# Designs tried in a protein design chat: VH-VL binders against p14714r889to1111. Part 38

Target 1, 223 residues: p14714r889to1111
Amino acid sequence: YLRHEVKDPEKAISFLQDLLHSSGLSEDQKRLLRTSVLCREQLAKVISDSDIEGIEEGYVELDCSEFGLQESLEAVVKQVMELSIERKVQISCDYPQEVSSMRLYGDNLRLQQILSETLLSSIRFTPALRGLCVSFKVIARIEAIGKRMKRVELEFRIIHPAPGLPEDLVREMFQPLRKGTSREGLGLHITQKLVKLMERGTLRYLRESEMSAFVILTEFPLI
Short names: E, the ipSAE of ESMFold2; O, the ipSAE of OpenDDE; V2, 0.75 times the mean of E and O plus 0.25 times the DockQ between their complexes.

## First folded at step 17 (VH-VL; framework fv_ontamalimab)

Design w5 (at its last look DockQ between E and O 0.58; V2 from the best seeds 0.00; counts 0 for: pae O 6.4 > 2)
Fold by ESMFold2, look of step 17:
Structure w5 (fold): chain C 223 residues (1-223), chain A 118 residues (1-118), chain B 112 residues (1-112)
Amino acid sequence: as target 1 above (223 residues)
Amino acid sequence: QVQLVQSGAEVKKPGASVKVSCKASGYTFTTYGIHWVRQAPGQGLEWMGWISPYSGNTNYAQKVQGRVTMTADTSTSTAYMDLRSLRSDDTAVYYCARSDYYRGMDVWGQGTTVTVSS
Amino acid sequence: DIVMTQTPLSLSVTPGQPASISCKSSQSLLHSDGNTYLYWYLQKPGQPPQLLIYEVSNRFSGVPDRFSGSGSGTDFTLKISRVEAEDVGIYYCMQGTHWPYTFGQGTKVEIK
């Protein structure tokens, strides 16, 4: 029952539009604007809950379009920059121009969501010490399908200092959702499910003596 | 060097409780899980449960569910297994082991002998 | 609970000869993440168990390459290409795909 979970936001939006056609903004109008913002935030949470259910069950349809990989990677780095600065963790990007200049067909927002979450987790679990670094590496393999169809397999490696993620978070990433799943575990679980929706998508978390890494494989049509 | 050091041997009467400690060193305690595995005299290995020192989450074997409590103290890097309402068939060597999600139980404690006798 | 069945339960081997241990699970060990969490442990006399093989076929650090694991689904095998005196002990398979984790009964390996 959306009508029981969210105060009547459709009526609030309609009311706001009517007031905007009237004279200047009063304190009542300002209260309405604040209420509308809160209703939109509540509605966004309901939409996110619906997306979580669809993602968990594997029936979410990807919103595919043409996009530039460089712009996507830059957006991902910007999305995590505040935490990177706060924790004094540097981000080192290692991908050649020929890879970053690619034009792809796929769901750009979901790709950014996947990369941002894994990068945020890597920064979060890197000790807050000067000189520590999270490496963001992209490797591409191009496959031709006939004369006009090319595909690229992209391997994203998000590498951070050992010891990395706690075992329980790695476990929560792959287990079905349950009561008691942590907030961090939920984010990683959603990411793992999104990767599975991507074409030939795989996600693995590697733990080595000196470093740990997310390794994400996915495939896109190349424009 | 990664190490798990367990508390010493215990002799208990039926109906009592025992609390075995497992002190970790040489690694970040909250990164790895802790399993408890026991072995009755002349018998095979029996998994008892698991705890995450990071979250406090646990999972217990059905045979000991309701009688066991596993805890972890991150300030001392020590895991504990508390087994209550002891029976003679709880006589065993009790091991703690740390785990990684993929590698499993890669480092084991030396074992703690618990003897339950009238 | 998943039952893990090992055969044989006891094995006498002349030094330098190969050995093979079978482990069968009552249910597939293929996890929804695509991995199979099947492990092999060795318990030498008077010692705690030690990890030999994880994820069916990966040797743990420091384990000699004469140990190899194979299998899929419900059927798994540990092979020792050339048994040495230090390999004597009890070998256990274990599954970690499903809670609760369960061990096989063990296979005692002795030298003739």
Scores: ipSAE 0.654, ipTM 0.853, lowest interface PAE 1.6, mean pLDDT 85
Fold by OpenDDE, look of step 17:
Structure w5 (fold): chain C 223 residues (1-223), chain A 118 residues (1-118), chain B 112 residues (1-112)
Amino acid sequence: as target 1 above (223 residues)
Amino acid sequence: QVQLVQSGAEVKKPGASVKVSCKASGYTFTTYGIHWVRQAPGQGLEWMGWISPYSGNTNYAQKVQGRVTMTADTSTSTAYMDLRSLRSDDTAVYYCARSDYYRGMDVWGQGTTVTVSS
Amino acid sequence: DIVMTQTPLSLSVTPGQPASISCKSSQSLLHSDGNTYLYWYLQKPGQPPQLLIYEVSNRFSGVPDRFSGSGSGTDFTLKISRVEAEDVGIYYCMQGTHWPYTFGQGTKVEIK
């Protein structure tokens, strides 16, 4: 039911985005439009996920294409800005210079989904105190496999102040789904499963006395 | 400072119910789970169950399944353990303990003695 | 349920001498997140248990360095390099990897 109801509006948004694209936009406007397109595509993909069991069992296939990492990260950050503002939690982004020019081959929409969910969770469970910040750090390690082939190992580190996620959410993230799994837990669990589908994908949640962190590792062909 | 303060000692008849409280302070109540562990006289530690004050999710040991109900009041930062149909072998010191996902039960209550006798 | 088996159940140690307690689980305690949630507790006489070691080998805050934990999978060990009088009590291992949590039988440590 939901998929059918959302389909037409989604198509309309897509159509409008196409029209805007051809309307003579400034460079800044084009950037915003691209970000909006990525968000729309991500939304459409998530809505199309009808089989949670399939995700749980790892039967979901990744749709790989060429994408820019910076654009992807921008889409992720934009998705969490509303919550960030509402909770008065700042997001500090730390990207290496290479990210601006990095073109990768992979499922960008799933990457966006993973990063947005983890950032949202981090912000959600950060105390609403002035001056608190969630750190979004990207570490890139480029490896040459041959004369013409390069791969990049990406580490996404999302650090947020203590006390971090509730214990049960962390458990729900890594344990099989149950009837009583929370909405937040389901999201995190799906995220964890999606990461596992990615090349050399790993997701860890670290808890220390003052800080907690999501650590996401994955590898992409570098184009 | 973080602390858990439990309710006082209870004396009950077989078949009765007991409700032990555990008041938390010094931390955000909903971010940590509460475990209940009991210890019969001269015996070891027995895990009874766990509750998430955030979600209300619970997990109970099979031995007490059906007789125990764990609850959490976020407004008062208090966890409760209700044990019904008491038996003589339920006589024990009952502990509540705070737990996060990595550090185990790092803060314990002082314990509540529950005595079941005819 | 995962069965935790401690050995020995009782240990009498001369002050200054080392002590070692074994804890074996009936199943691997390696969690899917890569961590092993094995804990050691000490219950001193008349007191509630207190956390000593978390995740196999990490000393909890305030725990002296004479305490150390090691192990993996199903075999774990708590070591006390030099036993002191204040170390008297019952030591428990506990697994927190799988529901339900389960404790070992406890190891009573006494001073000779």
Scores: ipSAE 0.021, ipTM 0.566, lowest interface PAE 6.4, mean pLDDT 90
ESMFold2 (binder alone), look of step 17: mean pLDDT 94; pTM 0.955

## First folded at step 18 (VH-VL; framework fv_ontamalimab)

Design x1 (at its last look DockQ between E and O 0.83; V2 from the best seeds 0.73)
Fold by ESMFold2, look of step 18:
Structure x1 (fold): chain C 223 residues (1-223), chain A 118 residues (1-118), chain B 112 residues (1-112)
Amino acid sequence: as target 1 above (223 residues)
Amino acid sequence: QVQLVQSGAEVKKPGASVKVSCKASGYTFTSYGIHWVRQAPGQGLEWMGWISPYSGNTNYAQKVQGRVTMTADTSTSTAYMDLRSLRSDDTAVYYCARGDYYRGMDVWGQGTTVTVSS
Amino acid sequence: DIVMTQTPLSLSVTPGQPASISCKSSQSLLHSEGDTYLYWYLQKPGQPPQLLIYEVSNRFSGVPDRFSGSGSGTDFTLKISRVEAEDVGIYYCMQGTHWPYTFGQGTKVEIK
């Protein structure tokens, strides 16, 4: 039964959701299962949304819901873990419990897509040398609007050793799409456009003598 | 430490072709682009084109479009510029330069003199 | 192709005195992402060009602070606050905002 259900992303997601709701799992097992479900939901969203022109022109709408930041960050790290091990690049995570335990309202899967693409690119372009690492930092600034409404500005920094991305990919990330844009360049360009769709979203790529970094700003309602 | 070392001087007849090499060392070859710039005797600098060793993508100046081919061999960290159907006005020093998206052409080769004489 | 026009084409300077070179482009060099890819290069006799200034006003590593760049849009300036003997050569502006990259015609700086 599992073989057929796993091959269909939508059925696989539904099956895993049903399993998550059953009794008998520990909280650690439930959290791992939720993380796996989030990874599969990301895949299903990619299959159902291939309209690159719509993202380029900004008419794609975000699919917002309540989500836990810790589970999203764990899903992102898990999504890149195989490449991290393969390339012998350590990932150093710096997000305190009070930040990672926030519950937010927004498009969780697009956030994961943005963070995974930038983290994968950072790992890919870090030399496979002993002691090199990619730093993943999350900084939060809470803003109260009125007595009960709270919003949080999140700053994600993905820092890796210089020189960082190949020159061609930096060019492709920020310039209009053209004939011959690489698959990696297309992914980074789409990520840059998706960040602009986020509330108060900005993406910067710092390319400095000793390090390079993605700096991503977004804002979410805090639940 | 970072170096671009070019092949030696060439003397060619009109109608021939020339292939100039540019061997990179001291940095990650695929992390930077390679530009080619030429300078005719007593004249200014003329940008000829760019290649990404990472992707193989190129962009050529209109004046040489159709006569130039730029390639990169990542296994030897060497870029090549092949200019065909040579004319007397192709006589110049040809430079390769390492390309950075922000800093531009930050490291240059020593230059290769190409003389086209009928 | 974007035409880059330098003035003057030749400049004779008393040692220790300032020098100023103008570079004008036929189109704005402001990139859609907000950066301006305008560069200055120095070519000393018998040598390849060397980078002085990138993105209008940023000095490349090792370039003395007597070199400064300024400008926006289509009008750019390189200033040398005190010209020294080592500064002689031909100065080129270059734009990298639009393919193809294009150079100015050069400004020869000499000591008089």
Scores: ipSAE 0.544, ipTM 0.787, lowest interface PAE 1.7, mean pLDDT 84
Fold by OpenDDE, look of step 18:
Structure x1 (fold): chain C 223 residues (1-223), chain A 118 residues (1-118), chain B 112 residues (1-112)
Amino acid sequence: as target 1 above (223 residues)
Amino acid sequence: QVQLVQSGAEVKKPGASVKVSCKASGYTFTSYGIHWVRQAPGQGLEWMGWISPYSGNTNYAQKVQGRVTMTADTSTSTAYMDLRSLRSDDTAVYYCARGDYYRGMDVWGQGTTVTVSS
Amino acid sequence: DIVMTQTPLSLSVTPGQPASISCKSSQSLLHSEGDTYLYWYLQKPGQPPQLLIYEVSNRFSGVPDRFSGSGSGTDFTLKISRVEAEDVGIYYCMQGTHWPYTFGQGTKVEIK
């Protein structure tokens, strides 16, 4: 029922975005519109996920297309800005210069979902009292596979101050789903499963004395 | 300084219940689990159960299943272990310990002696 | 439940000599995510247990480097390169990979 009810507004938003696109927009407005489109598409994909069991079991197929990494990262950051502001937690983005021009082939919406969930979780469990900062770092390693084919290994490191995630959420993230799994835990668990669907995808959570971190590794064809 | 301070010694009759408290300090209470481990006189360590103060989720050992209830009060950063229908073989030192997903039980309380005797 | 079996159950060591304790699990302690949650604890006389080693081979903070852990799968070992008087107590291995957590029987280490 909820899925059906959400589809109509989603389609309306899509239609409006198309209209705006056809209107005279400044470059900045076009950028914002693009980001909004990416967010909408991600929303639509998540809503369309009818089988969480399928994700859990790894039977979900990725929808791959060409996308710009910079645009993806922008969409990710925008998704968590409201919470960031509310909790007075700053986000520090650290991207290599190459990211601005990097075109990849893969499931961008799933990537956005993964990164937004982990970043959101990091912000959620960062103490608000000290104006602390969550660091969002991207490391890119380009590898030549052939004369004309390149791949990029991407490491996403989301670093947040101690104490980090509650133990139970970490457990839920890495353990099989249970009926009592929390909403947050479910999100993190699904995130982990999605990462595993990606090529050479790995998700690790580190807890140290002063900081904690999500470390996500994946590989994409570089276009 | 991370510390777990447990309640004092208890003497109970068979059939009674005991509630041991474990007050945590020096860290974010909800960020870590609490394990309960007991040790009968001259015996080894026995895992009793685990609780997440964050979610309230618990996992109990089968041996004490049905007789034990673990709770956590986030407002006071205190964990409780309630053991019912006490019998003589429940006589032990009961420990609470901070649970870390990776490091296991990294900080322990001082222990609470529970004696069950007629 | 996973059964943890320690050997020996007791040993007497001359100060300065090495000691070795074995811990075997009835099932693999390798987690699906690739980690192994095997722990070593020391309980000194009259004290609560204290963490020595976590995840097979990592020394907990403050633990002397004479302690080392190793192993994989179902076979694990705690080694003390040079036993000191302060090392007297009962050593326990514990698995935290599977519910319920389970301890070994304990190994009593004494000084000759």
Scores: ipSAE 0.837, ipTM 0.913, lowest interface PAE 0.5, mean pLDDT 94
ESMFold2 (binder alone), look of step 18: mean pLDDT 93; pTM 0.949

Design x2 (at its last look DockQ between E and O 0.85; V2 from the best seeds 0.00; counts 0 for: pae E 2.7 > 2)
Fold by OpenDDE, look of step 18:
Structure x2 (fold): chain C 223 residues (1-223), chain A 118 residues (1-118), chain B 112 residues (1-112)
Amino acid sequence: as target 1 above (223 residues)
Amino acid sequence: QVQLVQSGAEVKKPGASVKVSCKASGYTFTSYGIHWVRQAPGQGLEWMGWISPYSGNTNYAQKVQGRVTMTADTSTSTAYMDLRSLRSDDTAVYYCARADYYRGMDVWGQGTTVTVSS
Amino acid sequence: DIVMTQTPLSLSVTPGQPASISCKSSQSLLHSEGNTYLYWYLQKPGQPPQLLIYEVSNRFSGVPDRFSGSGSGTDFTLKISRVEAEDVGIYYCMQGTHWPYTFGQGTKVEIK
């Protein structure tokens, strides 16, 4: 029922975005619009997920297309800005210069979902004291496969100050779902499962004395 | 300094209940789980259960299922283990331990001796 | 429940000599995420247990380097390269991969 009710507003937003696109927009406005479109599409995809069990069991197929990595990362950061501001937690982005020109082939919306959830969680469990910072780092390793094909290994490292995630959420992230799984835990669990669907996708959570980190590895064809 | 301080020794009669407390300090209480482990005199370690102070989620050993309730008070950073319908074989030293998902039980309380005798 | 079996149950060692304790699980302790949650604890006389090794081979903070853990799947080993007097106590392996958590029987280590 809720999915059905959300569809109409979503379509309206989409229509309005199209109208705005056809209007005279500045370059900055175009960028904002693009980001909003990516967010809308991600929202629509998440809402369309009717089978959480399917995700958990790995039966969900990825919808792959060409996308720009920088645009994706921008969409991810924008999704957590409200929480960042509310909690007075700064986000420090560290991308290589090459990211600005990287065109990849893959499921960008799932990537956005993964990164936004992990970044959101990191902010959520960062102490609001002392203007602490969450670091969002991207490491890219380009590999040549054959004469004309290139792939990029991407490492996303989201570092947040101690104490990090509650132990139970880490447990819920990596262990089978239970009836008592928390909302946050469910999100992280799904995220972990989505990462596994990605090519050579791995998700690790590291806890150290002073900081913790999500480490996400995946590979994409480089276009 | 991370520390778990447990309540004092208890002497109970069969059929009674005991509530052992475990006060945590030196770390964020909700960031770690709490395990309870007991040890009968001259015996090995026996896992009793686990609680997440964050979520309140618990998991109990089958042997004590139905008789044990683990709780956590985040306002006082204190975990509690309530064991009901005590019997002689419940006589043991009871330990609480802080739990990291990866490191396991990395900090232990000093133990609470519970003696069940008629 | 996962049964943890330690061997030997008791060990008398001359100071300076090595010691080895085996721990076998009735099922694999490899978690789906790739980690193996096998732990070693030492309980010294009159004290609570203390963590020695976590995840098979990682020494906990403050644990001397003479302690080492190894193994995979269902077979694990704790080694003490040079046993010292302070190493006297009961050693327990524990699995934390599956509910419920379970301990081995314990291995009593004493000095000759």
Scores: ipSAE 0.834, ipTM 0.912, lowest interface PAE 0.5, mean pLDDT 94
Fold by ESMFold2, look of step 18:
Structure x2 (fold): chain C 223 residues (1-223), chain A 118 residues (1-118), chain B 112 residues (1-112)
Amino acid sequence: as target 1 above (223 residues)
Amino acid sequence: QVQLVQSGAEVKKPGASVKVSCKASGYTFTSYGIHWVRQAPGQGLEWMGWISPYSGNTNYAQKVQGRVTMTADTSTSTAYMDLRSLRSDDTAVYYCARADYYRGMDVWGQGTTVTVSS
Amino acid sequence: DIVMTQTPLSLSVTPGQPASISCKSSQSLLHSEGNTYLYWYLQKPGQPPQLLIYEVSNRFSGVPDRFSGSGSGTDFTLKISRVEAEDVGIYYCMQGTHWPYTFGQGTKVEIK
């Protein structure tokens, strides 16, 4: 029951990257293909992070590179699209062109992992039959450091209808792992730990009377 | 309106058990935790434990560990606290309360008086 | 278990005067995520407890502005700027940072 075909995500990523370089594609077609490539790279990174002990102890090093924010945000939305359609939950995106057009230096795939997990959880806990919406908002604050260095603080808000996540999952996100932690709780806990590895990273979950939200702060050098 | 309505008063002999119910209404039962807190006559509040109706996970105070079982029935939106091997010092008013992770116990039941006497 | 110690245990206050209740924990209540899960409850005569303050200083919905909470680490304070007749009862601090959750002994507040 051996397979002759290689199911190597890195090989699939390489094929897609070669297509981007060789193509006569329009700029819009290239953006779509880049989003697909980033989605596949996110999957490969998730597989490599299966070592829960390393993430809990903070052994994981960020893999920093230059990236475009718009392609990353589009990849995140694509990664959650199937669940959004299945649950009949719309995603409302609010990131202005001046924010989404930024080029940053940082760990793009960890950022995508953080955003996709929080967005997936928000969709999962939005009632499926009510025609409800999850809002994905990005706010930027630019900070000049020194003579020529610019940094941006990004605030990501993933907002969904009340009541939001069950209390047990919120507890699992922030408390030490234990036997019997749910799959959703494990994913959220890993996400919380990854946010703490980011530059000035913080993650909060807010519960209000009409809505609940993940609020994620992190900081990147602007390129 | 959010309500927790508890079962009526109980009189028990030492060594017996008691099961107190807590019926929730007016909110999504599985989204909030349920705490149990008791108060002996003339005494302060004593936390007994917590249950998640979502997962069934529990945490119990050490003083009652091994004698208490907390359960939640999502089909009836009812939480239960079963205290076994009753002693006279278990005489108290038993409260259920709902909570979220940040705000604590924001809605309380009316209390159930349990009297343990020979 | 974390011991929560309240002082004073009893307080008689002239109507309209301020009151202050101290709550001290045997360990820091700062959670690794950065929040401090310290709560204040009031139990009026013949009633269940009711939430006043959560996370040290946040007033619960409908709680009058005369109630305020403060503190950090192991030392916390509830203040009532002007005590009114409806404020009579027993005040409890509670910590929710560490399992098991624990209450202070209570502070009985009475009007003179």
Scores: ipSAE 0.483, ipTM 0.765, lowest interface PAE 2.7, mean pLDDT 85
ESMFold2 (binder alone), look of step 18: mean pLDDT 94; pTM 0.951

